# Designs tried in a protein design chat: VHH binders against Guanine nucleotide-binding protein alpha-13 subunit (gpa-13). Part 20

Target 1, 348 residues: Guanine nucleotide-binding protein alpha-13 subunit (gpa-13), of Caenorhabditis briggsae (q4vt39)
Amino acid sequence: GCNSSSLNKLQVPEVRASRSNTPASQKSSDQSYSHIRLLLLGSAESGKTTVLEQVRLLYKQHFTESEYFHRRAFIYHNIFKCIKSLCRAMKMSDIGFADPINMGRSQSIIADEENHYGIFSKELAEKIKCIWADKSMQSLYARRSQFNLNDSAAYFLNNLDKINTLDYKPSDRDLIMAYVPTCGVQNVIFTASNQSFQLFDIGGQKIDRRKWATQYEGIDAIFFCLAISEYDQKMNEDMVTNRLDDALKLLETISEEPMFATTPIYLFLNEIDVFCEKLDVIPLSNYRKDFPGGDQDDALDFMENLAVAALGKRDKSLYRVYRCIAIDTQMMAELLSTVFKDIMKRKR
Key: E = the ipSAE of ESMFold2; O = the ipSAE of OpenDDE; V2 = 0.75 times the mean of E and O plus 0.25 times the DockQ between their complexes.

## First folded at step 7 (VHH)

Design k9 (from k8, 14 letters changed; framework vhh_vobarilizumab_d1; at its last look DockQ between E and O 0.88; V2 from the best seeds 0.76)
Fold by OpenDDE, look of step 7:
Structure k9 (fold): chain B 348 residues (1-348), chain A 127 residues (1-127)
Amino acid sequence: as target 1 above (348 residues)
Amino acid sequence: EVQLVESGGGLVQPGGSLRLSCAASGFTFSYYAMYWYRQAPGKGRELVASISSGGRTSYADSVKGRFTISRDNAKNTLYLQMNSLRPEDTAVYYCARAPSGSTRTAFQLSPSEYDYWGQGTLVTVSS
């Protein structure tokens, strides 16, 4: 009688966003909000979560063990998801693998319906490594804008040997690079320049305008992340709407919101690295007919102008625009320092 | 830690040439605009040349046609080729990095707005 060892379904603990039910404390008039309140906004995959993680990293917000566990699980899941996507893309391209053996490996990955929230088997890890190392696959990856692939895919795939260990603990860099879908509102309290800040990240939920009034009362500044590299990408929901256009529309909506009429907006033009790389393969003019053409700098200027245009009639004193790479910790450290200083000056 | 280290300065005769280098470390060099400034004795710092992350160059009128700014991203190095040097070019030359996230061009930035400067290298043009 072969005792079917009940593989304990590792119930991925639903990270119950501890609804800190901080009761909407009553309007007690006098409570001098000891915290500067920041709202973090951006489209899905704009890098807003990365910005949040950078804040946590830079201002010594320690991850709990549960958070590490959760992020570890998602790193494995994302690696598998990425390689599966690449395999599917290869199949659709009819390019074929440089090594024919990788065809069978690819098929096996595509057929695998497991979510893989843990360490890969030796066999699976080898398949992934071989497929990733394939020259044709690398060529396909260079054209990754044609299919929805996480920008961190190469990072994790290149580090698979380090990650696929029993004692794997995500490094700070891994945590920055990892995409974890945010459900609900995340709140981070931190201290910068002897001032307490509270940063709210509103997950990809359709910003219900009705909910804005209560949740966004008393916001001192808005961080808006815009992935400028998404000029060639469509929304997953309808496969029609351009992601950049959608994000710009959101920015416009936020900028025109009466409750934010006097709220400064810090706009982060994110993923300039990805954007610049894409320009060589995917001309901006193919997607933006209003682009007059030019070099990389012209393209960056054009994107900045689009973003500024989306801010509309907002007073110039009430917005700042930055170009950034959210995954660059050094850059973000310097940038955020500048931003926080500016916010503090405004509150004085 | 961000570091900028200038080299290549020295004594040169009028009409001579010199190539300055600035070795950059502690940041992703390829994504930053870089600048050359100079400060002559008793004068303020003045912009000499700029190069964007994309390689777009700009020059002060005083050096246009004589100086060439360039960059090697693989080596994290900024260069200033100086030809047809004049006594008026005598100065300490400084390498500077653009502030993180800055969208302003070199002409829109004051020297005080730069976060990082090198120590400078002295160029003396004299007969």
Scores: ipSAE 0.733, ipTM 0.895, lowest interface PAE 0.7, mean pLDDT 86
Fold by ESMFold2, look of step 7:
Structure k9 (fold): chain B 348 residues (1-348), chain A 127 residues (1-127)
Amino acid sequence: as target 1 above (348 residues)
Amino acid sequence: EVQLVESGGGLVQPGGSLRLSCAASGFTFSYYAMYWYRQAPGKGRELVASISSGGRTSYADSVKGRFTISRDNAKNTLYLQMNSLRPEDTAVYYCARAPSGSTRTAFQLSPSEYDYWGQGTLVTVSS
């Protein structure tokens, strides 16, 4: 069995999109779905939403005006959250700002408890820019793996003047770099290689296994995103649970779910670039005592083996494992094309 | 667009040396394992050497100790230093990039699974 703690990040969608073939259809022409149906799963920070955004970008999906406002709001929120986290890290690390005036600015940022879903005032924007430009802050940021920062922090902070404008509309790159929490079910319909697909991204809902069995019938494949770079990170919710361990437990739960017993799992080992950079400064063996040591290739193989072990007894024909960098659009274009072709072959 | 361009081939006498280069563009070079393959007349493409994104190398038995694969990630360039060349090394040499997402070694991949090849550079070892 699945337990509620291990499925805390998987929630039943509010909107059912299944059009499964029913027994009553046996006596008339039997109809399959018009779309190949894909379920996108993973922890909130796994990069699964980035995969969704890559699909929308690569398969020419347009955002509505409302969706642009939503994404934009979270870009501002994430910028402020990141600079605030950096300010707290400076305070806790005994590292003084190179420009002493930034100490006062930093305290002002730390004390500010607003969410900041909109354009920054001139005063706040100036504080953020001055703090970010400080040489001591830049030195601290070079060690950013210690602070569990959004990987897009430098990207947005370096572009603040462009972003802090009333007529700002996020670019395609901005949308890829942004991390937006999923609330409810996002449902994207697109065409790849003359085949229609429907991709469901789940978030923000509590899991009930009894409802689970009936709400996700007819899923043709699961995309599971796992951020291997998070081996040194703890869950913000409890400050105790290792993020990688939590993600591996979630994968195990999904792999063992009877409803998905014959559903192929496409496992994306994400953030390999960040993982490899972190190995240089944060040894994997400090967090994974079962890692026997070795070079970068040994560490990558180890992480793949952990993920495969979490799949348990799942038949090898019912999963594929890929290494990826979800923010790399060229890599994702090639990878998704391969994945969609593999899925289409299974449906023949 | 993804491009791989080989250079450095030519005619060399047995025992001589050549250095092949492969200029890469259209992708983040440092994220990918890179390979040298060769194809002699009447034969299929065979793996010569591989280098992972982390710099780990491997070689076909026929070239061990004579060939050295290397990469310069700052210049997006793959190299093959070929020493002590023999007539049986005569072939068209191809640069290849790992398929995106692959966790398989070059040994586990067939040439048909690669999406990108260079045009090849001819190496002729003859006196």
Scores: ipSAE 0.706, ipTM 0.894, lowest interface PAE 0.9, mean pLDDT 82
ESMFold2 (binder alone), look of step 7: mean pLDDT 79; pTM 0.793

## First folded at step 8 (VHH)

Design k15 (from k12 with S53Y; framework vhh_lunsekimig_d3; at its last look DockQ between E and O 0.82; V2 from the best seeds 0.78)
Fold by OpenDDE, look of step 8:
Structure k15 (fold): chain B 348 residues (1-348), chain A 127 residues (1-127)
Amino acid sequence: as target 1 above (348 residues)
Amino acid sequence: EVQLVESGGGVVQPGGSLRLSCAASGFTFRYYALYWYRQAAGIERELIASISYGGRTNYVDSVKGRFTISRDNSENTMYLQMNSLRAEDTGLYYCARAPSGSTRTAFQLSPSEYDYWGQGTLVTVSS
């Protein structure tokens, strides 16, 4: 007789989930401090990164230790890259070193396949200094546009003794002059004139139109950097395409982009100093057949007209053009102040 | 700090000459357009001459042929050579700098567009 023990259905008491009236979390009026969103655009080496660094400097943005470390590393790398480029250019030229000893030094640098991201050995630093000090090298440097040398090369090479120390910390000027390739999207949040801004730098990435739609939504203004000094330079990628023409085409593309139809463009005609210096030795008419000729002012006006033409049918109210030297902190301070005020005025 | 300091003013007879100087500091002098203004008693300040950073010069009609604006980038100084001075040239003369980022050296900028002015130097033309 299998006694079917009546498993008493333990009535699990319905724990009345006391609706804890979690008080309606006071929607902290997160005053969503609505950042004015700025997009920074420009070709490679147009000075856009310099503009970003100027913003950081001027509006008291602090670099992290990691950022300093990376920038330091890139400074060393850039110095070595520059001197190597100069040595290669010298080798390709029919011009010898003023001091024959520098030939061996140059060969050593060219043969060095190491990526230098740190302090140079005493020997290497000495080689670099001697090569840089060579009169023939200096003459070659004066023609640096022929081999796409970084414009900051002279600055760092002249300051190598200060830089090549164990305790080297990049100065504000070093950071402004340093070329750091932008990987990915960099953003900087800062306050100007009691308004919060967010500046986006999308780096050299081919503007994937598809990515644009999502990344560029809600942009309030575009900063476009154009290095006008690049009229005699070719793209490194193909050694055929003119850098200025490529940059102008980019500007045209951006200006014609439907998503930016009502977005104001602030165009920075950058490197006017380099441009003016180049005009003395490299006539603009050699590269721009459409230039009617004239003096320095005519040439600058011509560049401005090219840039404005690239903006196409854009309403004049939706763009501003400035001539600038991005590495000039004082100039940029004044210019950016004016620009930010204009942006704020438009948002009202 | 950006500074503009005028000098060279004084008293001169009609038909005489003066040379004004504007010493500049606190900015990259070479890449800014510069201007001379003057203000006569009871009259609004007027633009009289301009020079681009490329050296292009412009003048108002009243001073054309008599005044010459020039600059020395090595000395960060702008000059105004004034010849054949007239009683009507009497006034305070001011140096001004173009705003950063200015594109075309327009001879006629609104006074409100100038960020920096000197204190002025007095020119008196009297018999």
Scores: ipSAE 0.804, ipTM 0.929, lowest interface PAE 0.6, mean pLDDT 87
Fold by ESMFold2, look of step 8:
Structure k15 (fold): chain B 348 residues (1-348), chain A 127 residues (1-127)
Amino acid sequence: as target 1 above (348 residues)
Amino acid sequence: EVQLVESGGGVVQPGGSLRLSCAASGFTFRYYALYWYRQAAGIERELIASISYGGRTNYVDSVKGRFTISRDNSENTMYLQMNSLRAEDTGLYYCARAPSGSTRTAFQLSPSEYDYWGQGTLVTVSS
């Protein structure tokens, strides 16, 4: 369950993250607490949840069987949502399937309003497989960056037969590729390079600034995730506000917060793969009139400069900027190791 | 497991040509900048060429016009075409990959900042 959205749930220890979760580091009568405390921020689809899952995977956090089955349910749900989204894209493009029988299958998928948190029936699985294998669908999927999709959709759809079995247990990569919503305040306590860390995720950018101040006293560093691929995307809430602009405003707010004045901010410019592929067909200048044009390297530099500008007057020693693909475990392993070492040097 | 494997070195006369390859595995090749370094005996490695993920190239002055760096993302391989070779080009040639997350160019990085190097391939230019 995810009924921890109420204010009453803010004080409940986070039991689902590991074996033991405490709201603050306990200390003995003669010691200060030992955890380096990290705050993970970013909009809902910035990739911050994926960063949390990468930390859990890379630093050997165990999931209970119940937690595995919870993630499995969302894997089925996300497979269905992905194929449904692709079917809708085919319909909006007014291009027929290469095999005409798939049109009927597609209409059936679009009309299906079930959430599909469990194993698919043989009939539904067959529809999904046939639609996915269609040559016209594959051609549409090759342009996936236009729909702000990354590689996760194909990852699951190509493995449907293995996933759609009674004894399926998600692999580590399955868990990284799957989206699982954050339920209330979540944190992970882990050890990297003989130092204990605690990473907090509070589930959203909409929390009152005053609540943040009271909850996050003693934060040693901030991880801020920014999905640079969202330069052409609108907020679902109003379909008017640009997602990138909203994320940059949040970053500005965090950077200007007096309680974080000396707190280093580690910026993760995420989804560089989607961004780079999207540039070929959706020019950045169509959405950012201040972009003077140029190649892919110019566009990446421009995005970095936007993020740095949002930091305002923050001293260069109090932020670092990184480019990443949060679903890439090897890249994130190396990047996080670099980041934790930098944080530890600051604390010495 | 991240690996970089150089090949294509050999003995060549001054004015000759060689083509070096760097085969990569264990990481998402397309989204990393890549570099060629060379090392003469008893000297520290020196950057000679770089290529970004977008395909931008840069060279040190001593090799401009003679060397061409390229990449083939479908084969996870970087290349160095070396023409008009000189005795001063003799050395071990290494490929390197940008540190994960880096926004800096190769000319802004020190060799100690790289996590992965190939084993090197020897180029000898001798008459």
Scores: ipSAE 0.731, ipTM 0.909, lowest interface PAE 0.8, mean pLDDT 82
ESMFold2 (binder alone), look of step 8: mean pLDDT 78; pTM 0.778

Design k16 (from k12, 14 letters changed; framework vhh_vobarilizumab_d1; at its last look DockQ between E and O 0.77; V2 from the best seeds 0.76)
Fold by ESMFold2, look of step 8:
Structure k16 (fold): chain B 348 residues (1-348), chain A 127 residues (1-127)
Amino acid sequence: as target 1 above (348 residues)
Amino acid sequence: EVQLVESGGGLVQPGGSLRLSCAASGFTFRYYAMYWYRQAPGKGRELVASISSGGRTSYADSVKGRFTISRDNAKNTLYLQMNSLRPEDTAVYYCARAPSGSTRTAFQLSPSEYDYWGQGTLVTVSS
């Protein structure tokens, strides 16, 4: 859940599990307007929420003023968390700040325990800008894939003056680039290629995985997001369990669920940009004994095969595998168009 | 707006060389496999060369050893160096980008599956 005091005041979209209990055989009187029902799944930080935001953007779903307020708060929070993470990385690096005054600024940022859900003070904004502009910080950031970062960090940090104003309203691009935790069940109804769709996004942190089969009956297709860049990452919950292993176990569970035996699964192998950039400095073989070695193409093929293996005995006609960068709107527009057309061909 | 623009075609003598370029815009070039195809009059489009996002190359048997595909991700540009040209190489040459999300090789894709093609550049090899 959303446990922040500032977030506890927000109205979040909430869809009770009772909609998932409606049998798929319950159809409207007009078949041309019936919804094709899609379930969006994946571990935390898989990029599934970004996929939902791309659907909202690409299929003309308007954001309310309350939704902009909620996302704005998290934009400030994420900027601060990002620069703090970079400052911690500088502290552990072989390279100190090019400007020694930034060492003191960095120590101040690391020591700051506030969550920063609103506009930064002039003093804090200045510290962030000076640290970000430091030549040694920029050199460290060039190796950003080692910290499992994508282009979104620089995007916000380069735009801090625009963002740190009282009248700031997030752009569509800002909403795609921002991390916003999903609270409860979100549900988007949209039209693609003259067909109505309903996409359910379940906040993974609140949802008991065993209840998915009971709560979400009548699903026509599953979107499963897998962040392949996380092969070297541990889960925040225990700091021991490998994130990729946990995500693969979840996929196996979904694929073996009898209720989904004939439900096509659309796998999105996400964060290929971070994955490919990381390979040169964090070898995949250090984390996967079963990887035989090779170049970037061999590593991508290995990750695809690993995901397909998690599907077990599932018939090839009941899954599709895609490589993606969920924050890339052009790529996602093309990919989602292909996916929705494939789903429409299957028609329930 | 996704665009692919070929250039560098022209008339060349047998045994000569040409370098084709394909300027790409409107997408994140470095994360897509890129392809060169050619189409002789009255023939279908045939795959000439491919290069993955990671730089791995492959070639049709008819051009192997004579053509070299390369890419410059900083300039969003794809290249085809064509050496030892033959009259049989006469064709319109097209640049193509892998479909978004695809995990398949160029040999597993049909031309109808590609989202974007360039307009082509004519290469004529004759005395």
Scores: ipSAE 0.716, ipTM 0.901, lowest interface PAE 0.9, mean pLDDT 82
Fold by OpenDDE, look of step 8:
Structure k16 (fold): chain B 348 residues (1-348), chain A 127 residues (1-127)
Amino acid sequence: as target 1 above (348 residues)
Amino acid sequence: EVQLVESGGGLVQPGGSLRLSCAASGFTFRYYAMYWYRQAPGKGRELVASISSGGRTSYADSVKGRFTISRDNAKNTLYLQMNSLRPEDTAVYYCARAPSGSTRTAFQLSPSEYDYWGQGTLVTVSS
């Protein structure tokens, strides 16, 4: 009788894996305060940098000492560049200086290849002042569109005594008027209407389409600056292409870009002041044969129509057009407020 | 600060004339379209006249041929010359500025789009 020893199957107690209630990691709602991302576009000297500076002034209001230093340096550089350009223009003109002594001064400035990023010597400052005060130079300046002089040249040249001091600190107005070439991508983070915004300025780099895909992903709105006053000006790069035409072509390109098909475009028809002033001495019809003629209002309407036409088949709901003077802080404050409200409304 | 101050209102007999002024300050006046509105007792505010930055004018049908809007950019002043006044012209007259960046004509703007109004000046046409 083979006593089948009942091997007591030791029931290995199922170690109930105590569900360690790992406390639900408080997802720190890092409310990733998602910035509304804005892309600032426009041709060279369209006023886009001025718009950026206005945003900084109005909403960020804090410039670092380093920023002031750099801007100061650029102001000096720009002043010298402007006066040198004027001297060159005078040399090329048949006008000559009203005071013959200014010829020697002008030659000295033209021959000066130094990069001036600081206070001018007394001698240099005097040369600049004398040349600028020359009656013939002033007459030449009145025709400054012919040689693509910066519109802020007169502002800085008229304020040279104030600027050319050891303790010079750029005023808000100086900063607004200063042309700072944008190198690379500049961004400004700011808060408006209780919303965080990030404004990107892509400096003079030929919009490398290849880089667009990565850099422009997630753009919520485009600010496009168009200097309408440039209807009589040529590009510095080739001295053939009309600046306004180039800018309009850029606008068309941007508007037709598939990645921006649903991105609202805020178009700033900038420099209406300069435009209106130019109309009195430089007829629009001389440069735009398609202009039917008319008064200042007709001309402004015409420019607006050109810009709208450049937007092409874009839905009217996806663009806004504004007439502006970017250097007018009050105007820009009001305008930008309106724009930001509109952007927020669209995101809702 | 942007300010608009109307003046020149008063009592006038039917058929009489009055000239209103609006003194503007705190903005670059020459680059803005300007408007005259009026509000009669118990009625809504209505557009009377507009003038663009370039000087183009427009008028409500009710005042066309009788009223003239004009501006002096050097004085930052808007004017409304009112001739052949009628009892129905009795109202508070308001000066308004177009919003910054506006591309719209005066008649296309809703009253709510105006950010800046004057306090108004009363015009009473009564015999």
Scores: ipSAE 0.810, ipTM 0.935, lowest interface PAE 0.6, mean pLDDT 87
ESMFold2 (binder alone), look of step 8: mean pLDDT 79; pTM 0.798

Design k17 (from k12 with S52T S53R R104K; framework vhh_lunsekimig_d3; at its last look DockQ between E and O 0.78; V2 from the best seeds 0.66)
Fold by OpenDDE, look of step 8:
Structure k17 (fold): chain B 348 residues (1-348), chain A 127 residues (1-127)
Amino acid sequence: as target 1 above (348 residues)
Amino acid sequence: EVQLVESGGGVVQPGGSLRLSCAASGFTFRYYALYWYRQAAGIERELIASITRGGRTNYVDSVKGRFTISRDNSENTMYLQMNSLRAEDTGLYYCARAPSGSTKTAFQLSPSEYDYWGQGTLVTVSS
């Protein structure tokens, strides 16, 4: 019986928007700059959070101290989780460490059941660095898709010395690269092209259809993130379901939802970089029998076609498909600019 | 900031050769399709060659067999080898990048859809 340790629900205080009942009277022409409402959707680790962070970065959203604190904590946690996962993978692979001393270090990390949300001890940091630097570990990392390692693992592990300081403050790049599970609904208000937008990120919660009716009322557009690199990965929940297939099914569900029948969908085929890199070592044909074969361009076209097929009978005017690298700030800046202009054009 | 800088233009005799370069910066070079355009005097800018992310090349008929487009991702540079140059090849040659996130092929993109252009390099083929 795996005791589901009660992750203390850090009750993010529901900022009850105090409906100040200001009395109805004065018709001040407050042109209530009506926010264009955007819904951000995607499977876990699809890059949706990264897109949100890019929006925040690009449109000068200030993080609160609390937000930095939480993100910092999650960065440490993710680093530890990643290295622990790597250690476990190494143990299972029969490859062994290039340096035998790392076996003991690895065992120590695997045995460590503490949740690390803060600065690592010097000893722990050294263990992590030594293990990460191991040649066999690096070889294993090259096959990281086999054990669902976070794509940002290398980034943080390579920067551990910078991160593991008492005064560590996440950089903008750190924040973009960090995987922070969305607890609840995150809302970001920003201005682009003199228009106010409100972006809602609904965390990995199983889209309860009943909750959709109330939560998704008045959505002007949907951003859907699809990690195309997950073609060879399985869901952690059952270790059977293909992640890409699951994500495509979700896209289909969203596209067929009556409440979104006239809501434009902006589809972000994300992680094209990871996808292209994987193709060199993991043939797409091994996982997609319907792939006719070809080069990277053919494979990308194939993925796009899969995604478009998942949109089903949706009118072509009601969806846009983009290929993206969500962690690429420059790319996202240009892409989002295009997207927001398109949304504004539709609202006129 | 995205930058495209063309070089290698000059004056050459008919039948001669030139190699143009387009140095790119400010974006992840590997993941973008790239294009060569040229503009002759009094004529609209025309697509002459394209190279995809995967390295697939396409050419307009007028340059097929004479021009070769290539890219070096390690150097963030695109090239255009021009052989058997003709007087009609005279013009300003421009490097262009596909829009971010675009799923359109080279021939599906209109010139107006390109976000970034170089300043151009002049190629003059004269006897």
Scores: ipSAE 0.519, ipTM 0.817, lowest interface PAE 1.1, mean pLDDT 86
Fold by ESMFold2, look of step 8:
Structure k17 (fold): chain B 348 residues (1-348), chain A 127 residues (1-127)
Amino acid sequence: as target 1 above (348 residues)
Amino acid sequence: EVQLVESGGGVVQPGGSLRLSCAASGFTFRYYALYWYRQAAGIERELIASITRGGRTNYVDSVKGRFTISRDNSENTMYLQMNSLRAEDTGLYYCARAPSGSTKTAFQLSPSEYDYWGQGTLVTVSS
């Protein structure tokens, strides 16, 4: 397990390469291999981890068995957290479960404070299945954008029998749909369009520019993920700070950082599907008094303008803005191809 | 593989009607804005209508009031209802999907920015 937190709190661990104990010898030619170095930033639930998994999938990066085990553990955890959140939402509703026995099951789930990183017992799996199948729960779930849920919850809950087996190995789609918090520094090296890239995802560590620059030879571009659907959400850490405001402040901090003064920022406005579906029932104007109103297209433009404003006086040539749904692999394949081509063009 | 397949074209008299369809596959249809383009012989494709993922529509002046763009997300299909057809409406009709990640409206995009074009469906308005 890993805990995610604000990127302002990140501290990059010192990374030490092994050194040979044998004497150094003269080389006949320079065999250095340079990577285009990318820094992936964003709040814990911004979708930045999903972007990393899309890169792994699209550019054929293998997982070790320990990595699959880690992802599998979080799939169970995500399923449990999702059904627990839905049970809590059901408790607050004016309509009870269609099957009254599910109220007791639901209360049992709400009271369970375990994290559930492994397969569910037969008893727990049956509770989850019965609650999920309840017609009143399905009606509640149809309004899922009000709870800031996307399609991933139903994806896993509908497949519980397949997932809750000892021989379960996550599919590529399972890995994309699952949220897995970033622990430490993850470093993915891949090739796109005959160019080597190195993507750094830094979780739970504050950025120390002195160590980062000396250990990783500087950053050629920043990917910043911003989940625009979170305009009505509070930070888990304090339950007071608005998540969107915190993410915009982080973006401002990154944009103003002297070490990134000439570093292009590729801004991904994520979760546009959840955002647009939420607007009719959770008005944006209740959380952003500066929003003048309009349809979902006006709201999307407004969110883009907020993000661009957070970049401050950054030269327009040093940022790009994209709208995305990070869990959509076809969309991300096209978008990342465009982004990598743009990065390579900048590097000559 | 992303595919856009136009159909419903044919020969019609001036003042007549046709309904074009664009069947889409290989991507999540409801996530994208969609567009109709028209190409007369020897001329570059021109945008004629757009529909956003949220249903906002726009039309060029030459077809406004006569053409109606719509979409059916459950069938992964976009439509163009064409009424009061004129000889000037003759041409190949193409559907297009917004480029992934784009923040541009249809009017801000050039035809070279699209990754996918079908073969088109021919509409001939002839007396």
Scores: ipSAE 0.732, ipTM 0.909, lowest interface PAE 0.7, mean pLDDT 82
ESMFold2 (binder alone), look of step 8: mean pLDDT 79; pTM 0.792

